# VH-VL binders against Riboflavin kinase: the designs that were tried, part 32

Target 1, 134 residues: Riboflavin kinase, of Devosia riboflavina (a0a087m355)
Amino acid sequence: MGIRLSGCVIHGDKRGRKLGFPTANLSIAPGVELPPDGVYSCIVWLPGQTTHHGATASVGNNPTFDDVKERRVEIYIHDFDGTLYGHELNICLLTRLRDMRRFSGLDDLTGQTERDVAQSRAMLAHHALTGLLP
Short names: E, the ipSAE of ESMFold2; O, the ipSAE of OpenDDE; V2, 0.75 times the mean of E and O plus 0.25 times the DockQ between their complexes.

## First folded at step 16 (VH-VL; framework fv_roconkibart)

Design kn05 (from km03 with light chain G34D; at its last look DockQ between E and O 0.76; V2 from the best seeds 0.00; counts 0 for: pae E 2.04 > 2)
Fold by ESMFold2, look of step 16:
Structure kn05 (fold): chain C 134 residues (1-134), chain A 119 residues (1-119), chain B 112 residues (1-112)
Amino acid sequence: as target 1 above (134 residues)
Amino acid sequence: QVQLVQSGAEVKKPGASVKVSCKASGYTFTDYYMNWMRQAPGQGLEWMGWINPDEGGTTYADKFQGRVTFTLDTSISTAYMELSRLRSDDTAVYYCAREGDYEGYFDYWGQGTLVTVSS
Amino acid sequence: DVVMTQSPLSLPVTLGQPASISCRSSQSLLHRYDKTYLHWYLQKPGQSPQLLIYLGSNRASGVPDRFSGSGSGTDFTLKISRVEAEDVGVYYCMQALYWPYTFGQGTKLEIK
């Protein structure tokens, strides 16, 4: 079932928080193999918890920023607006929803993000995830 | 008080490069995108791009892609713009400006840096 | 790129009279969350630009209430209800919905 990753939250994209999609950026240990770039449905366990939250993740460069050279994992945890800076998250990437792409402006970015989250929620509703543990 | 203080005027020959600094004070540097604009003599304003000081991500206007680089030194709250392979039509005043509330408006501007490119 | 067209480009005004500057965009600036990404700046002679109006109609900090902005599609207006001597300079509209951000050509306001 899916691809398991963990990492420390190092920062979030503050534009995303302004748009209603606060994200957590994860620092992934060197040598860990990341899955193909893209946007994924996923689940996440918050520190110290055995129940999971639904989430939407992006793996790869931020397509809005042409000069970004680092591959990264950004997670939007559905229905959660807390801060987890400096804490470890455990995640499971499930379904790859789309490739990364560049955007022509804020409306394009916002609209795609809304569609990604909607698709992630729909895919998560179809997975047999009850009781899954970190 | 929010302030953006830019480096002094520069005179360059075609083909050279220039690096303009923008030192920020009076706010949390990593909370706001830094934007760069230029204004040729007697002309209007032109957006060059931004840098997100939280993660270092940049976006450049296509016109400048490949010639401009934005960088940061967050330890001294300073942004830099470097423009290479200068041409005479790069003669302009270059401005840094802070982007307010991630909404694309520039609520504080540097004083401007005149870059003159002459044969 | 989104083209921003200002009218007039030169605006001589009498002190105390109202003034109006138009700005048209080649694309709608209304974001899907119902915000309008159109901003106005004033560049006084020899100075950096300063923000006057953001998101169509909000006055920036310290901007007098004689300045107002309106519009939510492709047509926008900056109004000055009573022009003062310190209002002299070049006014720019700018769109920030599409990347790259783009400015209008500027409107030079002068006292006649």
Scores: ipSAE 0.445, ipTM 0.798, lowest interface PAE 2.0, mean pLDDT 87
Fold by OpenDDE, look of step 16:
Structure kn05 (fold): chain C 134 residues (1-134), chain A 119 residues (1-119), chain B 112 residues (1-112)
Amino acid sequence: as target 1 above (134 residues)
Amino acid sequence: QVQLVQSGAEVKKPGASVKVSCKASGYTFTDYYMNWMRQAPGQGLEWMGWINPDEGGTTYADKFQGRVTFTLDTSISTAYMELSRLRSDDTAVYYCAREGDYEGYFDYWGQGTLVTVSS
Amino acid sequence: DVVMTQSPLSLPVTLGQPASISCRSSQSLLHRYDKTYLHWYLQKPGQSPQLLIYLGSNRASGVPDRFSGSGSGTDFTLKISRVEAEDVGVYYCMQALYWPYTFGQGTKLEIK
């Protein structure tokens, strides 16, 4: 039901790790159409696993940081603390939670990230109850 | 030990560009953000922005947006700051500084590069 | 931008006496994870700035214990218990919670 994407995990912003939200950047193949920019609830399949994990994904350029010129997909995998660099991940973007926005600082970013994750978890729970999860 | 060594003093005319280098040693270059500051003569410190050497991501202060460019040569652990369309009020000592542990503090600084802009 | 206000701007001190520098931010620098993103630097004459205190109260490596940072929210203080000749220079507070990073005006510490 959602939008399926796949990509290899590459290095990303290490600041997120300090804030407790380590993200995985997915290298999406050129030409792959990405959904509208925003933050999404999503599910991810870890390498070699058939069961999915909940995640919060961001699609697009980060307007707070003028560092990325191309649209990127970053995912925060809920309740997961492993490293996935170099691995191919399959994800499914489910519900778009919000637009991308510029943040004034770390606390603003942290606060919104917490809200995003909470909302993502709620959406995932809803999908699970309604049988909408793949 | 950690060292940041910057390029030498520059004298430029208004409208020109200047590129300052900052060579890092004594640590893994890609593990720390590099920040740039400047200090006009007799004035305080001004933050210009940062670059993430791991993937080249940059963040510029709005004041310098569109006029400053941070770049890298990771093969020689060197960061560069290029400032274009120079004005007289760009005359300052420019510093590169390593951001410690991603906590917004600068634990190591370059020796500074004086850039003088005059007609 | 967050405005950092230091006081005093000039601080003449007698050797061996204590010194205190105030730094006020226009917005709270307390992160929700209980980190205070206020840092102190010293720029000695003719030198690059050097880190003194990070995250409000942590002394940087090599910094003598006569230096201490305190405060919370919007009000911060750098204290030197016993000023030494080598402490002469300009002290800067800096906030790193908001972008852009911003510095105080600087406090010039001199020996009387």
Scores: ipSAE 0.648, ipTM 0.874, lowest interface PAE 0.6, mean pLDDT 93
ESMFold2 (binder alone), look of step 16: mean pLDDT 94; pTM 0.955

Design kn06 (from km03 with heavy chain D54E; at its last look DockQ between E and O 0.51; V2 from the best seeds 0.68)
Fold by OpenDDE, look of step 16:
Structure kn06 (fold): chain C 134 residues (1-134), chain A 119 residues (1-119), chain B 112 residues (1-112)
Amino acid sequence: as target 1 above (134 residues)
Amino acid sequence: QVQLVQSGAEVKKPGASVKVSCKASGYTFTDYYMNWMRQAPGQGLEWMGWINPEEGGTTYADKFQGRVTFTLDTSISTAYMELSRLRSDDTAVYYCAREGDYEGYFDYWGQGTLVTVSS
Amino acid sequence: DVVMTQSPLSLPVTLGQPASISCRSSQSLLHRYGKTYLHWYLQKPGQSPQLLIYLGSNRASGVPDRFSGSGSGTDFTLKISRVEAEDVGVYYCMQALYWPYTFGQGTKLEIK
């Protein structure tokens, strides 16, 4: 189950990092069909590892920021503080949590991000218990 | 030391476009968001938006959406602000300013560029 | 948009005397992580604005200790303990918690 994607990690939003949610942008190959825009619970395989980590992923254009011309995949890897720039990551999008939305400011963004991460963790836990994780 | 040097004054007619440059020095250009503000004569400050020099991502104030464009030339640490379909009420001093540590404050400002829009 | 309201708009001050500028926001500027996204700028005559106080109470580099920022939530104050001639200019508060960033009207400080 889930939607599998692969991409090279490129630089993400440093503002998000400042707020405690460092994200990694995945450069997805042209022509790869992305799932509907939204925020997803997901799992990620770090380079050289066979075990997966939990993550929260966003797919699509960020309506808060005006210049995103292309749909992007950004991931926040839970409980991970390493640097992955230039590495190829495999991810699996599991549960769609919500639509993309515009934020009114940093606090709104922070609050929603916290909720997203919490929901993602809950979904991942559910999948683990039901044997739905790959 | 950190410096932001803007291009010179501009005189434009209504309907024209203006492009103001802001050359940064004294720091790593891609490490800080660049913001743009303007100030009409005798008036206060107005935020126009920001650009992330590392990724090129932009955020524009709704008031300027569709009429302003922020661009970069990272090879020369320069940010550009282009405002199109100029009106007389666009007459103002335009400022670029570095956002300090992603905390929404502007710790360094350009010297300003006067843009005059008149028939 | 968040409305920033400064008072007074004109502030004549005698040299050596203290000055106080109020800034009120239409919404709280307190981030849930504890930072207050209220900043103060000074624009001296014929110059670009310069940062005075950031995140409510932090003095920017080179700013004399006679300047201080205080407040919380929606009410903020910039104080100058002893006004000097070089302090003449227009002071702006700015919120950066909400998009778009918004400035107060400005307070023009002049020497009596």
Scores: ipSAE 0.726, ipTM 0.894, lowest interface PAE 0.6, mean pLDDT 93
Fold by ESMFold2, look of step 16:
Structure kn06 (fold): chain C 134 residues (1-134), chain A 119 residues (1-119), chain B 112 residues (1-112)
Amino acid sequence: as target 1 above (134 residues)
Amino acid sequence: QVQLVQSGAEVKKPGASVKVSCKASGYTFTDYYMNWMRQAPGQGLEWMGWINPEEGGTTYADKFQGRVTFTLDTSISTAYMELSRLRSDDTAVYYCAREGDYEGYFDYWGQGTLVTVSS
Amino acid sequence: DVVMTQSPLSLPVTLGQPASISCRSSQSLLHRYGKTYLHWYLQKPGQSPQLLIYLGSNRASGVPDRFSGSGSGTDFTLKISRVEAEDVGVYYCMQALYWPYTFGQGTKLEIK
């Protein structure tokens, strides 16, 4: 129903966790087609699980230490408080909520993140996603 | 024992570029944003931007956008700031500083690197 | 950009006497989760800046308790209960709620 992706968690979610939105950063193989940059409502399967969790993801490019951009997915798994570093996650991107944008500061970022998560939860509540498999 | 050690003073001509290094020790390099500031002679402090050593993501103050580049070599815990198309008003001491706990305060600073742009 | 305005810009103080430095921001520095993103630094002569106070009122490691920060919203104060010779230098406030981070102009504290 959406865009299926998988990737390895390559970073901790340090600033997001400080703000109450711990994120998992996924590295997606270079040959994989990603949707347009933006913020998405999505669902996630944790390793070895067939039940999904709601999530909010951002899709965009990150620079590397070699100045080569990588396409990455940062994902906040709703109601999950932990780390999955080194593990593979399966995700399904559903609705594109907005374009990426520049923030004026930490309060602006926090407020937008709250709105994104609320919008993602609302979208997910209106879909019959029970039983969907990885 | 946190230390930030910067490269030595530089003298440049207008139009050139300068690259300042900042070698970190005594902490986990990837756990803290690295910020860059400058201070023109006899003047106050000006924030230039940051780099996230974990991901390489950068934010530049608009004034420097298009002229400044932050990079990393994580294998030696070193951050770099390169400023291009130098002008005489870029003469300043340039500082790297570690950002504590993602709260925007700088708890450790490098010793500063004087960059002089003349004639 | 958020403008940070310090007062006074020059502060001669007698040893052992209190000192007070004001900092005003053009916008509130209160984050929606309740933290205040205002920090203070001291730059001693010939040295790099050093952190004194973070998030409005927290003393940085190794900073004597004669330094205190207070204030809220847009108006902030750094106080030194009794000035010592080692306190000479330029004091800067900085806001970190908005990007770019911005500094006040500095307050030069000198012993008279």
Scores: ipSAE 0.738, ipTM 0.894, lowest interface PAE 0.7, mean pLDDT 89
ESMFold2 (binder alone), look of step 16: mean pLDDT 94; pTM 0.957

## First folded at step 17 (VH-VL; framework fv_roconkibart)

Design kp01 (from kn04 with heavy chain G56S; at its last look DockQ between E and O 0.55; V2 from the best seeds 0.69)
Fold by ESMFold2, look of step 17:
Structure kp01 (fold): chain C 134 residues (1-134), chain A 119 residues (1-119), chain B 112 residues (1-112)
Amino acid sequence: as target 1 above (134 residues)
Amino acid sequence: QVQLVQSGAEVKKPGASVKVSCKASGYTFTDYYMNWMRQAPGQGLEWMGWINPDESGTTYADKFEGRVTFTLDTSISTAYMELSRLRSDDTAVYYCAREGDYEGYFDYWGQGTLVTVSS
Amino acid sequence: DVVMTQSPLSLPVTLGQPASISCRSSQSLLHRYGKTYLHWYLQKPGQSPQLLIYLGSNRASGVPDRFSGSGSGTDFTLKISRVEAEDVGVYYCMQALYWPYTFGQGTKLEIK
């Protein structure tokens, strides 16, 4: 169907939560190939659940020290407002919505995030996704 | 009480690097962005960028890109700013400041660190 | 970059009288969710800047109510209803809606 990934939630961007898009940052195992950088529509299985939530994901590198790159996947789970720190998530990336880009400021970031989420929701409503398992 | 305590004044020659520390206390270090500003003698304030101590993510103002690096050590609640390839017009007081509530305002400032660049 | 223009740059004021400082932004500072990302600071002689007003009109902790901020879109005003000796210093406006954050040139308030 799409690209399956899993990882442990290590932290989130609290600015995103304040803007109404709480996110989870996933630590992806070494050696796992990530798809091309970009923003994706996706689905997520919460810990211990076999039903999924719709989501919007950002895939990209996030340098940590002296040009060392770490793999980073940041997930906004639609209609979910809980905390998942330290838990494993299973996700399936479906449609690549756009390339990563720089933002000119907070309003630009907010507007793009709204459009990404709207596009992700529309794509997910178009797909027949019932019965998928983690 | 919230405090930001910066390292002491530095005198450097052109071409050198400087690393300024900013030790935070009185709050949860990883809950707030740390910003860096500078102020040349007798002049106004200039924003250099921020670091998100929760993720170590950085944003630099374009004019400093390639010359400045923000780092941190969360175990001692300390942020660092390193500026390389110093020029005489880098002479300034450098400030760290905590960003309140992710809204871009700086509610607490360090005391400032004078960096003088001269031959 | 967003240009922040303050006026006046020098403001002599008699103790006990009102003072008013204008700040104009080259771009609207209104976020789509309704907040205004305009902040004011005071730098007293020999000190670090201190926050006075955030998000257009909110007084920072410990700031007396004789300070008020107002404005819309691109034009902003900081008012001091009656100036006291401890109010001397340089006042800066700053925008935080666009990156990089940018400051005005400063307004030096002095007792005449």
Scores: ipSAE 0.732, ipTM 0.887, lowest interface PAE 0.7, mean pLDDT 89
Fold by OpenDDE, look of step 17:
Structure kp01 (fold): chain C 134 residues (1-134), chain A 119 residues (1-119), chain B 112 residues (1-112)
Amino acid sequence: as target 1 above (134 residues)
Amino acid sequence: QVQLVQSGAEVKKPGASVKVSCKASGYTFTDYYMNWMRQAPGQGLEWMGWINPDESGTTYADKFEGRVTFTLDTSISTAYMELSRLRSDDTAVYYCAREGDYEGYFDYWGQGTLVTVSS
Amino acid sequence: DVVMTQSPLSLPVTLGQPASISCRSSQSLLHRYGKTYLHWYLQKPGQSPQLLIYLGSNRASGVPDRFSGSGSGTDFTLKISRVEAEDVGVYYCMQALYWPYTFGQGTKLEIK
């Protein structure tokens, strides 16, 4: 169950990296239908691995910074500290957590990101227990 | 040595547009956010917004939204600020400044560009 | 928007004497991870602003140790232990925790 996507990793949000949430942008092929904008709990398969990792993904543009005109998929891989630029990643979007929103500043962004990651982890744990993981 | 060199002074009429350039050197252009500020004569500093050279992403202060445009030419490490529908109260010195380490402080500034708007 | 309030706005100082500038923010500038997003700039006459203090208390490169930044939450202070002639100019505090970034009114330091 979930929405499967694949894409090549490109540069992500550098501010997020400074706050401890390094993200990776996925270059999704043209014509691929994306789910509604929002933040999702997801799993990701690293190159050459059959085991998946938990992740938090955002789909859409960035209302706060208005720096993304086209819809993008951006992922934060939980408990992972590696470089994946140029690699192809497969992901599965599982549960939509919230809508995209604007932030008032860095602390607001940080707080919401923490909540998103916590919710994502909880949903992943739930899926694992119920056998709903792909 | 990090340097930001801006284009020369401009004189414009109300309703016109102005485009100020900021050429960066001495560092990797795409690794740092570029911010824009202005200062009216005898007044304080006002933040206008930033551009992320890595993704060309922009953030504008609400006051300037729809009237200001930040652009880049990465091939020559140059940032541009275009302000349209100019008014007399747009008369100011405009500054580009590099944001240091994504912490919201500006460690290097351009020399400033005076834009005068008068009929 | 976060309002930054500096005091005094005019600061006449005798050479060799200490100086102190206050900056207050309408909201706390303390990030939950412990960083304080308050910065200080100096704009000398006829020049561009230059960074003095970043993140509350860190001196920028090349800034003499006679400059120091302190404070927390909403109250901040820039101190000059011994004012020199080259310190003349307008000092600005700026918050960078909230968008948009906002500056204080500026404090004009002059020599008596």
Scores: ipSAE 0.739, ipTM 0.895, lowest interface PAE 0.6, mean pLDDT 93
ESMFold2 (binder alone), look of step 17: mean pLDDT 93; pTM 0.954

Design kp02 (from kn04 with heavy chain G104L; at its last look DockQ between E and O 0.46; V2 from the best seeds 0.64)
Fold by OpenDDE, look of step 17:
Structure kp02 (fold): chain C 134 residues (1-134), chain A 119 residues (1-119), chain B 112 residues (1-112)
Amino acid sequence: as target 1 above (134 residues)
Amino acid sequence: QVQLVQSGAEVKKPGASVKVSCKASGYTFTDYYMNWMRQAPGQGLEWMGWINPDEGGTTYADKFEGRVTFTLDTSISTAYMELSRLRSDDTAVYYCAREGDYELYFDYWGQGTLVTVSS
Amino acid sequence: DVVMTQSPLSLPVTLGQPASISCRSSQSLLHRYGKTYLHWYLQKPGQSPQLLIYLGSNRASGVPDRFSGSGSGTDFTLKISRVEAEDVGVYYCMQALYWPYTFGQGTKLEIK
C-alpha cells in the first residue's frame, strides 16, 4: 500500500520555514516514476530508525512561483525540528489530498498548508486504525 | 558589507532588448531572493518579480510575463534582468534589491540602472 | 492586485516639526500568525530606496528613533517626531502579503 520513494535531502522552501513548515526536498534518482502531481499524506523513516513519522508531501512543480523547473518531491515531517540535509530518506506516499494550486499570497499559502497538514494527519490516523500502514 | 552594484545606463530603440546586471557582494548570494523593481521618471516604484538564486526559480509580475527574463551567474554572484520588445514607456530606472530575512522586505538595493527607450 | 493609497502625496514640513504619512490598503495586511506585511521605504533625492520600517512598526538598522510606524489591518501611519533636513525625500509604503507586491504612490516630504 502506497508509493515508496527514496532520495537525498536537499534544501527546501526557506519561506516555509518562516511560517513554521520547514520542508525538505528529496533528490529523486533519474528515471524513477513519480505519482501524479499533488499533495499527499505520507510516512517517512528517519535515518537509522525503524519507526516511521507522519508527513505531508508535495509532488510536482510550484504553479504559483514556477520556482521548480523539474518535478520534485518536497516533504514536511510532522512534529520534527531536526536537520536532515545530506541524508537519505525513505518515504511512502499514501493518500492524495489535492491538486497543486496557485496562491494569492502568503496567508493563502499558510492557510492551505495548515489544511493539508490537518488532512494528512487525519488520513494517517485512519490508516493506523485500519492497519493499512506499511 | 552588503553591496549590490548594477551595470551602467543603457540607451535602446523600440523593439530592442536590454540586459541589466546586478553583482552582489558581502553575503552568500544563494541565500537570499533577488527582486527587481523599476521607476519611471517622476513616478513611483513598480515590482517586476523575483528570482531564487538557490534554485533559479523565477516569479514575474503579470505585466511583464513573457517579456522579462531573470537569470543568474552564481559563480560571480550576479543576477540579470533582460527586458525585450522595448517600448518608450519602459524608460525607467531599474533596481535590483535583496529580500532580507524572508520577511518580504528589501533591505539592500542596487544603485539603479537608467534604461532609456527612444526612437 | 492590492491597491496601496498614500496621503498626502506632498508634505511640506518645517524643520523640527512632526510629520505624519498615511497608507491604506484595499485588503487587510494582517497575516493569520499576527505579522503585518507592510513596509516603509525612503528614497532620498538622487538615491535608491532604502528600508525604513518593516512589518508595520520595526525600525530598520540605522534608522533613528524619531521614525515610527503604526497601524493595523488596512490603515497604517508613518510618523517623524522631529523632521530633519536629511529626511527629505519620497516615502513609499509597500504590501508584501499578496502577490504581486504593490507600492503606494509615494509621499514627497519637503522642507518649507
Scores: ipSAE 0.719, ipTM 0.887, lowest interface PAE 0.6, mean pLDDT 93
Fold by ESMFold2, look of step 17:
Structure kp02 (fold): chain C 134 residues (1-134), chain A 119 residues (1-119), chain B 112 residues (1-112)
Amino acid sequence: as target 1 above (134 residues)
Amino acid sequence: QVQLVQSGAEVKKPGASVKVSCKASGYTFTDYYMNWMRQAPGQGLEWMGWINPDEGGTTYADKFEGRVTFTLDTSISTAYMELSRLRSDDTAVYYCAREGDYELYFDYWGQGTLVTVSS
Amino acid sequence: DVVMTQSPLSLPVTLGQPASISCRSSQSLLHRYGKTYLHWYLQKPGQSPQLLIYLGSNRASGVPDRFSGSGSGTDFTLKISRVEAEDVGVYYCMQALYWPYTFGQGTKLEIK
């Protein structure tokens, strides 16, 4: 069901935190196949937990510092504001909501993020996801 | 004390590239976006783009897309701006500036680097 | 791109008198969460720009209280209540709500 990924939380773009959408960035192991770039509705498990949280994820590649490509998954966990740095998360990407796009400015970015999260929440409400395990 | 120290002035021929460094000190380098601006002689300021030093993500103003590259060396808290295929109208003072508190203003600026493009 | 228009472009002022600089943007700079992304910088002769006012009206660290920023939407004003010799330089407004960021043309303040 969906595509399963795991990775360690690293610090990412902190502008999202200032806008009320704190994100966790996952470092994904080299060689793991990622789905097409885009924004996804997903669920996430915290370390040691068997219950999941709803989330909204962005999938894309980062520029390399040494010409070695690295993969990036940025996750906003719905209704969660705890500390995740240094923790390993398990996620399941469910539905691709849209392509990545460029924004004309901060207000455009903010509005799109609000719509993405609303759409993600709506789609998760229609899934039979109770009891799923990492 | 926050300080941004840029590399020295450069003279280049049309068609060449230039790489300007910006060494940061007095703060946690990866906590603040780095922005680049330029100012042609006797003219106003022009934004070129930013780099997020935490993850290396960049945004370039469309005018410079395809000619400018921002890079980092986080081990020495240094940002770089490379501008390729130089033209005479690229003659300017180039500035790095730190973005304050993720609110898109520039609270500390480098001293500037004059790049002169002359045939 | 958002056009930022400053007025006047040249501002001679008698020492100790007030000064006012206008900045108009071609688009509203009010973000949906209530912040206004307009900033003011001063570039003193031979120096790099320095931040004066951020988010419309907040003074940057070390900026004297004779400087104030005001305005709404598209029309903004920087005021200096009593001009001092150290205030000489070129003042720039900048918008940061839209990308690319854009600056006004600058206002050169000089003592008469």
Scores: ipSAE 0.687, ipTM 0.867, lowest interface PAE 0.9, mean pLDDT 88
ESMFold2 (binder alone), look of step 17: mean pLDDT 92; pTM 0.939

